# Designs tried in a protein design chat: VH-VL binders against Zinc finger CCCH domain-containing protein 19 (NERD). Part 2

Target 1, 84 residues: Zinc finger CCCH domain-containing protein 19 (NERD), of Arabidopsis thaliana (Mouse-ear cress) (q9siv5r801to884)
Amino acid sequence: SDETMEWASKELLDLVVHMRRGDRSFLPMLEVQTLLLAYIKRYNLRDPRRKSQVICDSRLQNLFGKSHVGHFEMLNLLDSHFLK

## First folded at step 6 (VH-VL; from q1 with light chain S30Y)

Design r2
Fold by OpenDDE, fold request of step 9:
Structure r2 (fold): chain C 84 residues (1-84), chain A 118 residues (1-118), chain B 107 residues (1-107)
Amino acid sequence: as target 1 above (84 residues)
Amino acid sequence: QVQLVESGGGVVQPGRSLRLSCTASGFTFSDYDVHWVRQAPGKGLEWVAAISYDGSDKYYAESVKGRFTISRDNSKNILFLQMDSLRLEDTAVYYCARDEWADAFDIWGQGTLVTFSS
Amino acid sequence: DIQMTQSPSSVSASVGDRVTITCRASQSIYSWLAWYQQKPGKAPKLLIYDASSLQSGVPSRFSGSGSGSDFTLTISSLQPEDFATYYCQQTNTFPYTFGGGTKVEHK
C-alpha cells in the first residue's frame, strides 16, 4: 500500500522521511535499501579504512543499534524494521 | 603490491565438483567484502557470489544458488568458491574481485578457467 | 533484479574520436554505477566509480556522468590503447548486475 500508515519502525521512517522531504508513504524493501545507500553516500559515512563498514551517525545508530555496521549486515537488518 | 590470484580451475565432467581459491596479498583482506565474477567464452561479465568481510553474510546469483558455496578464511587471506553439480553453462573464466564498499570492484585477479569434458 | 541495458553493443571508431557509451538501469540505482575496461585475455579494469569518479591512474580522457537510471561513459579522444570492451555495473542492489558490454573496435 502507498498509504502513509505506520509500515515501518520509527527509526526507519525517520530515515525515509529525511530522504524524501517528509514523505512517509510506503516503500518496498529494495527502494528502502536504495535510500539507505544514498543516505550513506550523501553524508560520507563509509569507513575509509574498513571498506566493508559504515560509521553510523546518530540516525543510523538509532536504526542499527551500533556505531559501526557492515554493508551486508546493514542491508539484512532492514527487514526487521518493516512492520507486518 | 595489492593482488588477487585465482587457482583451482580445470577440466571437469558435468555433475562433478570443483573448488576455486583466491589468495589476497598486499592489503588487509578481512576489511573487504569480496566477490566472484565469471565470464563465459566470448560473453559478458556475470556476477556470481559475494561474501561479507567476516563471512557472516553471503549472496548468490540465481543461476548458482543451491550449487555454489562462497566462503573465506581471513587467517590465510583466501576466498573460496565450492562449485557442486557443475553444468556445461558454468563454463567460464572465474574472477575474484575486491569490493570498495559497493562503489566498484577495484582489484581483480587474473582469473581461472573452468571447462568441461564428456 | 536490476537489468542494465548497455548501448551500443559495438562501435567502430578511429583514433582521436569522441566515443560515448550509455547504460540504463531498469530502476534507479542512485549513483552506484561503475565502468570497466577489458582487453582480450585480461581481467576487467576499473575506470569509473560512483557514476562519475575517475579511478586513480585512469587517464582524464575517460569520464562518467549520470544518476538515477541513465549513465554515460565518454572517451573524449580515443587512443590506440582504448580499443577494448567496456562494461557498466550496478552495485545498488543484490544481485549485482553488469551491462551487456560495448566493444570499441577499429573503424
Scores: ipSAE 0.815, ipTM 0.941, lowest interface PAE 0.6, mean pLDDT 95
Fold by ESMFold2, look of step 7:
Structure r2 (fold): chain C 84 residues (1-84), chain A 118 residues (1-118), chain B 107 residues (1-107)
Amino acid sequence: as target 1 above (84 residues)
Amino acid sequence: QVQLVESGGGVVQPGRSLRLSCTASGFTFSDYDVHWVRQAPGKGLEWVAAISYDGSDKYYAESVKGRFTISRDNSKNILFLQMDSLRLEDTAVYYCARDEWADAFDIWGQGTLVTFSS
Amino acid sequence: DIQMTQSPSSVSASVGDRVTITCRASQSIYSWLAWYQQKPGKAPKLLIYDASSLQSGVPSRFSGSGSGSDFTLTISSLQPEDFATYYCQQTNTFPYTFGGGTKVEHK
């Protein structure tokens, strides 16, 4: 966990580092979206009833601030986690 | 029992507008993201637009961005495609499709044809 | 955008033949890949989702394989009702692009 300013929020970096086995190097938005979708599939986070929603685990709840998010909604929320 | 039915296709002049409708039945419409897909005569399938379950997020193919508007009315179980500034290359059968959480489009309508008069 | 390259564009086959259709993505789409069957004048019908999962009601002679960027649809023993056009589609990234199609025709 590095507290120096990075290309992304701490919450997004936590996801990236987890999925990339410690690699925290920059990823462009579309690759981050792909990684997030892979995460959701790997941990079976899709709502089996509302076929448009994610049931957030603790990591995604930290990232999005909600217990449930829409599939399209989460893609739009990622922008605020990229830092200048 | 689960079905989607498109309507509103027809013959129009270039530069005019047309509004397509898609009526859903047999399932909870507001649980699903939904899409429009088109197919020009004798050609393949082309994704056109998507709208989230609550209507708050929309995506468009570059070829229609700024000219087409996707919308939905969940109280009436209807998906819409407003098609402005129509061009000859918009000639196609237009399908609406249900999104099974990005796995696939599992339910399709029968399609509605949009063509042009000379 | 992710380009989906489907081959061959057509295949001539006989009832009983094994038919293989391939689909290649221009970048990794993991397993976010679906296969559809379409007959003239009809809407597409879902066959395979998640690259290899068979949709309910679809005969087991249809199978899908692949991951990443290279995917295959196989019909193990072609039946008369299988003469149709087949499309792949990626659902990893908007726009959700389709392959160009493969027409399976009577020899």
Scores: ipSAE 0.772, ipTM 0.917, lowest interface PAE 0.7, mean pLDDT 93
Fold by OpenDDE, look of step 6:
Structure r2 (fold): chain C 84 residues (1-84), chain A 118 residues (1-118), chain B 107 residues (1-107)
Amino acid sequence: as target 1 above (84 residues)
Amino acid sequence: QVQLVESGGGVVQPGRSLRLSCTASGFTFSDYDVHWVRQAPGKGLEWVAAISYDGSDKYYAESVKGRFTISRDNSKNILFLQMDSLRLEDTAVYYCARDEWADAFDIWGQGTLVTFSS
Amino acid sequence: DIQMTQSPSSVSASVGDRVTITCRASQSIYSWLAWYQQKPGKAPKLLIYDASSLQSGVPSRFSGSGSGSDFTLTISSLQPEDFATYYCQQTNTFPYTFGGGTKVEHK
C-alpha cells in the first residue's frame, strides 16, 4: 500500500506526522508545501527582521540542515526529501 | 516612507523586448521576496513572477515562462523584469510588489504600462 | 494551479449597505488568503491578510473570514470611498493566483 510505504525522508515524515496527527500516508509535493507553511505559521517561525526567511526550530533544522532558510528555498529543498 | 516605483514601460512592437525596473526605497530591499503582477486593461490581476530575497530562486507564471526573466540588484535596490518575445496579450500595467512572507503583497508600486503598436 | 473563484463579479450597493464578497479556492489553502482593494488608475491596496487579519490602517468595517477553501470579505457598512474593485489572492502555492475581482458600484 502506498500509504504504508516510506515516501519521504525521516525528517519530512516527522513534520508531516506532526501536522497530521500521526497520519503518515502519502502526500503530493504541493500538499507537503502547504503543511510546511502551516507549520511555520503555527509556531511563528518567520524571521521578524528578514521577512523572506524563517528561523528554523529543531524540527526544521533537521529538515533543512540550517538555522535560517528562505521561503522559496524551503519549497525547493522539499523535493530532495521525497523518495522516488 | 516605504515605496516601490516602476519604470520602463512604453509602446513596443510584437516580438520585441522591453526591460522594466522597480526601485525600492524606505526599507531593506534585500530582506524581502518581491513579485511582478500585471493587469490588462479592464481586466483582473495576474501574478507574473517572483524572485527570492537573494535572487537565488525564481518562479514564473506559465504564460511568461521562457520569455520573461526576473532579476534583482540588491546593491541598487532594483527589481527587473526582462520581457522578450513580447506578445499582444502582454499588454498590461505591470506592478512590482513586496512579499510580506506569503501573507500578502503589502506594498505595491503605481505600475508601468506596456502597450503595443501595429 | 490553484484556481480562485470570486463572486459576485459585480454588486450594486448603497452607502450604509452590508457587502459580502466570496472567494473559493480549488483546493485548501489554509489561511493563505489576502484581499485587496483597487480603485481606477491606482495600484491594489492590501486590506486583509491571513484570511482574517486586518492590515494596518484599514478601517474596521472591513473584515475577512474563512479557512480552507471558502473565504469571505465583508464590508459592514459601505462608505463612499469603498466603491472599488476587490480581489482575493492565494499565497499558498506558486503560481500565486488572484480571484476574478468584484466591482462594488453605486446602485
Scores: ipSAE 0.845, ipTM 0.946, lowest interface PAE 0.5, mean pLDDT 95
Fold by OpenDDE, look of step 7:
Structure r2 (fold): chain C 84 residues (1-84), chain A 118 residues (1-118), chain B 107 residues (1-107)
Amino acid sequence: as target 1 above (84 residues)
Amino acid sequence: QVQLVESGGGVVQPGRSLRLSCTASGFTFSDYDVHWVRQAPGKGLEWVAAISYDGSDKYYAESVKGRFTISRDNSKNILFLQMDSLRLEDTAVYYCARDEWADAFDIWGQGTLVTFSS
Amino acid sequence: DIQMTQSPSSVSASVGDRVTITCRASQSIYSWLAWYQQKPGKAPKLLIYDASSLQSGVPSRFSGSGSGSDFTLTISSLQPEDFATYYCQQTNTFPYTFGGGTKVEHK
């Protein structure tokens, strides 16, 4: 079925699988964004000094390719991880 | 001491342009994403546009895409909203607001009114 | 877009009453939900963030609850200064949509 296909990059699927306890079925962009924000909140990755940015852990560094990322920036970067 | 102050509102004719400003003080402006929110007379709140802390990313409501441009000058602590091709439905009080990283808009300006004349 | 359905649109109440306002999101937004109070001619004032966190300086009679798609703002004992319009807002995804508002007015 379509939900078992490779719909995203390895880095994004790693995040999705982590947050969804192994479920790698397809998610639309808005739900992926929701999971990303939930992840950041769960692990308290918001920069307390620069409140527009996130301090990336190893998983987010693999996803975004940097140690720090802006809120708006990371949302925009997610699009490139969807496979069409 | 933390404050946002809007200016630039007024009476305009349809099809004309207007530029709103929002001046920030009491905090490090360049550390925050900021937004414009508007409210038509007697109506609810409507998100209009957002700009990232460094100005590199922008978002717009569908109702203003292609007509409004959000920008900022961090060296002067000012947020702008360039409004082109104005329509009667753009009548509203326009607020600027500080984004506390998706938690909420914790600081708002007093608003500036944009209205129309024939 | 995420739609925010706020109810009721208006409520008549008296001083001392318990007032409850609800907000439903068209999809899960976890806890990225804020509540604002607005009085005529004034800018909105933040009351609750992260669904249940009380903003600094806001009286403890205000409280927020909920997660996922269903959220509630409660005023435990309405005070004279609480007659106003209240809005919910999701900050999960752009556009950052607001609820339609709830006007709390005198009975």
Scores: ipSAE 0.839, ipTM 0.945, lowest interface PAE 0.5, mean pLDDT 95
Fold by ESMFold2, look of step 6:
Structure r2 (fold): chain C 84 residues (1-84), chain A 118 residues (1-118), chain B 107 residues (1-107)
Amino acid sequence: as target 1 above (84 residues)
Amino acid sequence: QVQLVESGGGVVQPGRSLRLSCTASGFTFSDYDVHWVRQAPGKGLEWVAAISYDGSDKYYAESVKGRFTISRDNSKNILFLQMDSLRLEDTAVYYCARDEWADAFDIWGQGTLVTFSS
Amino acid sequence: DIQMTQSPSSVSASVGDRVTITCRASQSIYSWLAWYQQKPGKAPKLLIYDASSLQSGVPSRFSGSGSGSDFTLTISSLQPEDFATYYCQQTNTFPYTFGGGTKVEHK
């Protein structure tokens, strides 16, 4: 039997660990959204032309399965990455 | 000239419905997420609703959820707010606003007033 | 929801005064904060985005500072056209809540 289950997909945990300097602890949806937005600003991933879009880097492309994702769309896509 | 213009406000009775429109011009409307914000007379600003650039994602303030419906027609450059089951608490000037990738609302309409009578 | 507590609710000031307005978020919003100016009968006007970035066409006497949960709007030398109500807004998380406003009025 599995004594622990990860609370999130591998792709989401990869983002969380990166932004939290190795910390894999559970984060609620609001805090994950906050980290994702901080990531997008940190790496300048907002599309300068379409002011509703993210140009995904390799990590976000793994997470969302797309090369471009909408700002509101990506927030909705996070739900499927919570496993608990 | 970048512009947003609201219309459809007026005097209504409680429990009735009203549809607000916001017409965009001077920019590519379908590139932007857009919002409704309201302001009761003499009060502060209250965020009401948002809709994504393509209309596929919508968000509402809890106070209006289930009563208001945001929508858009990108072929006509129009944002809508359908307001059903109106209450006295909905009395406000309603603004539409352009979302600059959530840095801020950089373009606002002039507002349209919704009030109540008998 | 993220509560935005704005202080003071009003300030009486004279032309030339330094005016400071604060905004506190109930949780960290990093730099997802905007400041707006609103005059009676008019729509709000964007002043500051990203906590400290000055919107194009806004005079440099306006400045924003802060990150995380505590933010400040400063008018270094108040001008006659600066008598207005000022609002902060967080854009980290829906609903995109506004502060309660600060009315800057003539002494």
Scores: ipSAE 0.787, ipTM 0.917, lowest interface PAE 0.7, mean pLDDT 93
Fold by ESMFold2, fold request of step 9:
Structure r2 (fold): chain C 84 residues (1-84), chain A 118 residues (1-118), chain B 107 residues (1-107)
Amino acid sequence: as target 1 above (84 residues)
Amino acid sequence: QVQLVESGGGVVQPGRSLRLSCTASGFTFSDYDVHWVRQAPGKGLEWVAAISYDGSDKYYAESVKGRFTISRDNSKNILFLQMDSLRLEDTAVYYCARDEWADAFDIWGQGTLVTFSS
Amino acid sequence: DIQMTQSPSSVSASVGDRVTITCRASQSIYSWLAWYQQKPGKAPKLLIYDASSLQSGVPSRFSGSGSGSDFTLTISSLQPEDFATYYCQQTNTFPYTFGGGTKVEHK
């Protein structure tokens, strides 16, 4: 499917497809939040000192537009990536 | 050494307001997200509200939205809970808790009691 | 909201008993689950985080297991200081819901 028919931004779909081995089917916000947290844990992206921060890899930098993002902040930023 | 201490609880009338404080010491307060949790007498734990490390993001339990306001002053290492339009159902011991990056609440205060006079 | 169903609500046990407490989430929370112990008049104390990781200073007779939606706290040999109420909590998504608690009391 093309981007005009997609349920999410290109950046969010990239994360979803990566974590779901190519599956780009719609996920509701709760499932996306769960998947994002799983991604952060899988790649050890939690800041070891600032216990509220994510150290973004390249994929999360594309998604959030920052090299560091707050845990609570990233949950708010997800809303804009849902296109439906 | 690492410590959270609540204050500001007391006996109030329903419909009135109360401001709770939580003072942090022994750690860098501005590195952590922080929460309020309450426990009604003889009941279980209920999550109430959360605020991000810099104060910019806030979340509330549905039962308190529009009535309670969480805030923090990082220069003084204080977390606040402004409680407006208090109801009898808000009777509880109120705890502040430190968030260890969603692993758990690893540090808790000893709590402050909010009760009501008739 | 993610509902956390904890069972049993209470258990009568003797020193030396093996005690098992379960917690079920209404949907997957991966391993974002913590266990707390609370004694009367005191704040909760963290025992287990990340479903199975033992908090520093907690005796090894406490263990956690499970992932997804079904989780277990086990006390392998109950000690006198273990009589308390135990709570699970999910930290996957707001609101960070607690289980209803399990009171472990003297038989």
Scores: ipSAE 0.790, ipTM 0.921, lowest interface PAE 0.7, mean pLDDT 93

Design r2
Fold by OpenDDE, fold request of step 9:
Structure r2 (fold): chain C 84 residues (1-84), chain A 118 residues (1-118), chain B 107 residues (1-107)
Amino acid sequence: as target 1 above (84 residues)
Amino acid sequence: QVQLVESGGGVVQPGRSLRLSCTASGFTFSDYDVHWVRQAPGKGLEWVAAISYDGSDKYYAESVKGRFTISRDNSKNILFLQMDSLRLEDTAVYYCARDEWADAFDIWGQGTLVTFSS
Amino acid sequence: DIQMTQSPSSVSASVGDRVTITCRASQSIYSWLAWYQQKPGKAPKLLIYDASSLQSGVPSRFSGSGSGSDFTLTISSLQPEDFATYYCQQTNTFPYTFGGGTKVEHK
């Protein structure tokens, strides 16, 4: 079932599960992007000086492998976390 | 003073090329993603293209994919829009806009008009 | 693509009137919604970002509300300088898309 299938990396699923209150069922890319952006807003992770950047918290550092990530870069990196 | 100034618009023939420029001043250009937005005469706003702060990522509206190329020179604080294979439906005022990452374009240029000869 | 359905396309109003403009997104965009004002021959001006945050320098009679898919721009008391066209925009998903616009004109 969608609830038990590994459709994404552990790092991405961690974010999805967090935002969806434990629901790890499949989401398409666009909805995952929406969740990611919502996460960034919720925890106020946008860089106040570099307005194209996100200051990664622990969860996003695990996901993107860096302390700072660009908005567009971040969105594009999500594709690699989907298990095809 | 934060400012964007477009240039390069003019009258062109269908199938020709035109390159628009947008010069930024008063802020650190390289810290911002930037966009092109156009507006046909008497019509609404249409997003055209976006480029990341370092130029590594680009996005295009379907209507311009394969014909328009967005680029930037951060050393000169300039945004470009190379428009090839121009069509009559590309007639519009073209604006460059700064992406505040606060999900809005907070700074706009005055726009530059692209139109076609009859 | 995310479609932004803006309503109404035009509204006739008088100074002092309360004006309400709505935008509906074809899917949830959280709060990645901006409102702009545009006057003839001028570039758009940012009014509201993050669905409900007032841009610096914008009069307090402008306000934005909503989240998810339904959003509203409100002018509590229309002023003479407010006659213009207003647009919503989603910045949640590429391609970014604008609403069709709402022209606020004299009654």
Scores: ipSAE 0.826, ipTM 0.943, lowest interface PAE 0.6, mean pLDDT 95
Fold by ESMFold2, fold request of step 9:
Structure r2 (fold): chain C 84 residues (1-84), chain A 118 residues (1-118), chain B 107 residues (1-107)
Amino acid sequence: as target 1 above (84 residues)
Amino acid sequence: QVQLVESGGGVVQPGRSLRLSCTASGFTFSDYDVHWVRQAPGKGLEWVAAISYDGSDKYYAESVKGRFTISRDNSKNILFLQMDSLRLEDTAVYYCARDEWADAFDIWGQGTLVTFSS
Amino acid sequence: DIQMTQSPSSVSASVGDRVTITCRASQSIYSWLAWYQQKPGKAPKLLIYDASSLQSGVPSRFSGSGSGSDFTLTISSLQPEDFATYYCQQTNTFPYTFGGGTKVEHK
C-alpha cells in the first residue's frame, strides 16, 4: 500500500483501480493485459479502419504517451509500467 | 477481392531451411496484424507466429522460437515465415491469416504444405 | 498459456438435429473467443467472433454464447453443409490457442 512499494506506475494503477472497482492489488502481466483489452472493448477504442490500432482516450494517453498505439505495441509498452 | 495466398511449401530434408511467403491483395495490408497458423495432417490448428502491422513486434509459439522468423514487406504486401532447423514435427499445412483486431482471423489463405523427404 | 478444452471431440448427428459444442478456457478471456468451421482440404472459415457475434454471410442457425471461461457454439438445425470440424480460438493472450476441434459427422 506504500507509494514507494507500489507494484506499478501511477498510470497503470489508475487503469487497474478503474477496472477493478478500487482494488489495487498486484496483478501479473497477463491479467493486466486482459484488463487492458477489456477496457479497450468497453470504451470502443479500436480504430474502425486501421484494424491494428487503438485510439487512446485520456487515460490511455497518460499510460502510453501517445494518441494512437498499436495493439501489439501496447502490450510491449506495459512492461515498463511494472515496478515489481 | 480480399485474399491471402501462401507459397513456398515443398519437400525438404530435416535440418534444412525453407521460406514461406503470403501475398495479400484487395485490402490495405499495412493496416493489419498478421499470423501464421499450421495444421499437421489429420490434426488440429496450431498458432505459430504473429507480426504487427509495421513489423516492429513479433510473437512466436514456444515450439518454433529460435528456429522460425516472421517478417513482412509492406511495400510488396508480403508476409514471410523463415523456417530454419526444420524438424519432422514441423510437417503441416501452413496458413497465413489476417487479424481483425483480436476479434478473430477473418481472412485465411488456402495453405501451403511443408513435408520431408525420407 | 491459456488452454482451450473443446468438447466433444466428435459428434454423430442427423440433418435437423440441434448440435452443441462447448469450449472451456483455463482462465477468463472475457469475450475474446472465435469459432471456425473447417472442411477437409479447406482453410478454416470464421463463424463467430466476440463469443456471440455472427460473421457476415454466416447463416443464422449458428449462434455463440458464453463469456469468461465457458463458451458454446450451437447449430439450431443441422444442414448437410454443416458436417465439418469446428474449432474455438481465444484471442485474449498470446499464444492465440485453439481448441482441439469437434468433428460433426453424419450418423
Scores: ipSAE 0.780, ipTM 0.920, lowest interface PAE 0.7, mean pLDDT 93

## First folded at step 7 (VH-VL; from r2 with light chain T93L)

Design s3
Fold by ESMFold2, look of step 8:
Structure s3 (fold): chain C 84 residues (1-84), chain A 118 residues (1-118), chain B 107 residues (1-107)
Amino acid sequence: as target 1 above (84 residues)
Amino acid sequence: QVQLVESGGGVVQPGRSLRLSCTASGFTFSDYDVHWVRQAPGKGLEWVAAISYDGSDKYYAESVKGRFTISRDNSKNILFLQMDSLRLEDTAVYYCARDEWADAFDIWGQGTLVTFSS
Amino acid sequence: DIQMTQSPSSVSASVGDRVTITCRASQSIYSWLAWYQQKPGKAPKLLIYDASSLQSGVPSRFSGSGSGSDFTLTISSLQPEDFATYYCQQTNLFPYTFGGGTKVEHK
C-alpha cells in the first residue's frame, strides 16, 4: 500500500515521528529531506567552523552512523533508509 | 578579501564544448558547497548546478543534465563547469556562488559570458 | 521543481515610497527563502536570508516576511540607490529556483 510502518528504516521513522508529533505516515523523499533540514536548524546542529558540515546528535548518529556528515552527503544517504 | 572570479567564457559554435573556471580566494574553499547560476541577456537568474564541499555530490538543473559536468579542485581553489553539446539556449552570463549552509548565496563572482556566433 | 512566482514584474516608484514585492512558492518551502538585489552589469547581492534575516551591511529599510509559500520583501522608504531588480530564491530543495524578478524603476 501507499502507507505502511515499513516504508522507512527504524532510524528514519524515529526522526519522522519526532518531527511530526507521532505521525508515521509515508512521506516522499523530498518531504523527508525538508524535515531533516528543519531538524538540523531547530537543534542548531550546523558546524560553526565548517559551513558544509553537520555535527550529529544521537538521533542523527543512529541514522547516518557518523558523528559528522556533509550537508549534501546526508541528503544523499537518506535514500538507503527508504524501504521499497 | 573574499572573492570568486570566473573565467573561460567566450564565443563558440553550437554543439561545441567549453570549460568555465571559478577561482576562490580569501576563504577556506573546501569548507563550502558551491554553485553555478546563469542569466540570459535581459532575463532572470537560473540555477544551473551544485557541488558539495568535497566534490562527492553533484546536482544539475534538468535543462543541462547530461551535458554539463560540475567539478572542483580543492588543492587549487577552483570550481569548474564543463559544458558539452552547447545550444543557443545556453547563452548567458555564468556566475559562481558560495553557499552558506543552504541559507543563501552570500558571495558571487562577476560572471563570464558565453555566446554564440550567428 | 518548486516554481517561484514573483510579482509585480516591475514597479515605478519615487524616492521615499514604500515598495512591496511578493514571491509565491508552488509548495511549502518553510522559511528557506532568500532575496537578492541586482544592478545592471553586476552580480546579485544578498539582502535577506531565511525569509526575514537581514544580511550584514544591508540597510534596515529592507525587510522580509512570510513563511510556507507566501513571502514579501519590503523597502520601507525607497532611496536612490534602491532602483534595481530584485529576485527571490528558494533554497529548500534542488533545483534552488529563482523568481522571475521585479524591476524597481524611477517613476
Scores: ipSAE 0.239, ipTM 0.791, lowest interface PAE 4.0, mean pLDDT 89
Fold by OpenDDE, look of step 7:
Structure s3 (fold): chain C 84 residues (1-84), chain A 118 residues (1-118), chain B 107 residues (1-107)
Amino acid sequence: as target 1 above (84 residues)
Amino acid sequence: QVQLVESGGGVVQPGRSLRLSCTASGFTFSDYDVHWVRQAPGKGLEWVAAISYDGSDKYYAESVKGRFTISRDNSKNILFLQMDSLRLEDTAVYYCARDEWADAFDIWGQGTLVTFSS
Amino acid sequence: DIQMTQSPSSVSASVGDRVTITCRASQSIYSWLAWYQQKPGKAPKLLIYDASSLQSGVPSRFSGSGSGSDFTLTISSLQPEDFATYYCQQTNLFPYTFGGGTKVEHK
């Protein structure tokens, strides 16, 4: 079914699979954003000095292609990782 | 002494335009995403718009898309809300608020009232 | 959009009472939930962030709990200055929606 197809980039699926304990089934954009925010909170990746930015770990660096990313920027970049 | 101060509210006619300002002081304005929130008289809070720390990303409530424009001047520590094609349902006190990275809005201005006359 | 259902819309209470306000999200927002207090003619004041973290300067009689979709604000012993309207807000997804508010008034 569509839920088992490759619906996102390898980098985004890596994040999803990590947060969902191996479940790589389809998630809509809003659910992916929710998981991303949960990931950032779980690993305490918010920049304490710049309150609008995240300090990317290796997983997020692969996803966003940078060491630091803005909150709003990060959310907007997710769209490009969905395969249509 | 962290502070936000709104200005620019007043009485307007429907269809007209108005620009609100919010001046920040006591903190590094350019490090924070900021928002506009409004409250109609006797009603609850409604999120209006958001702008990223560097102004590169913007979000709008569906009720104001295409009519309102949020912007900022980090060199002057000012947030703006350009309101065009104003409607009676836009009547509200407009607050600017500082976003502490999605945790909450920890700093609010005192608000500025926008109302209408025939 | 994420809908925030806040209850009750109003509550009558006396000084010393335990007051409980609930907020339900239409979907899981993890802990991206804030509580505010607002008095007439004043801007909202942040009380709780991250569902259960007390904002600096806020009295310890205020507490927040919950995760996922169901959240609670508790005032353990209502004080005269606590009569006000309270709002929850989700900051998980845009638009950042608020609950309808709860007015705490004198019995």
Scores: ipSAE 0.801, ipTM 0.939, lowest interface PAE 0.6, mean pLDDT 95

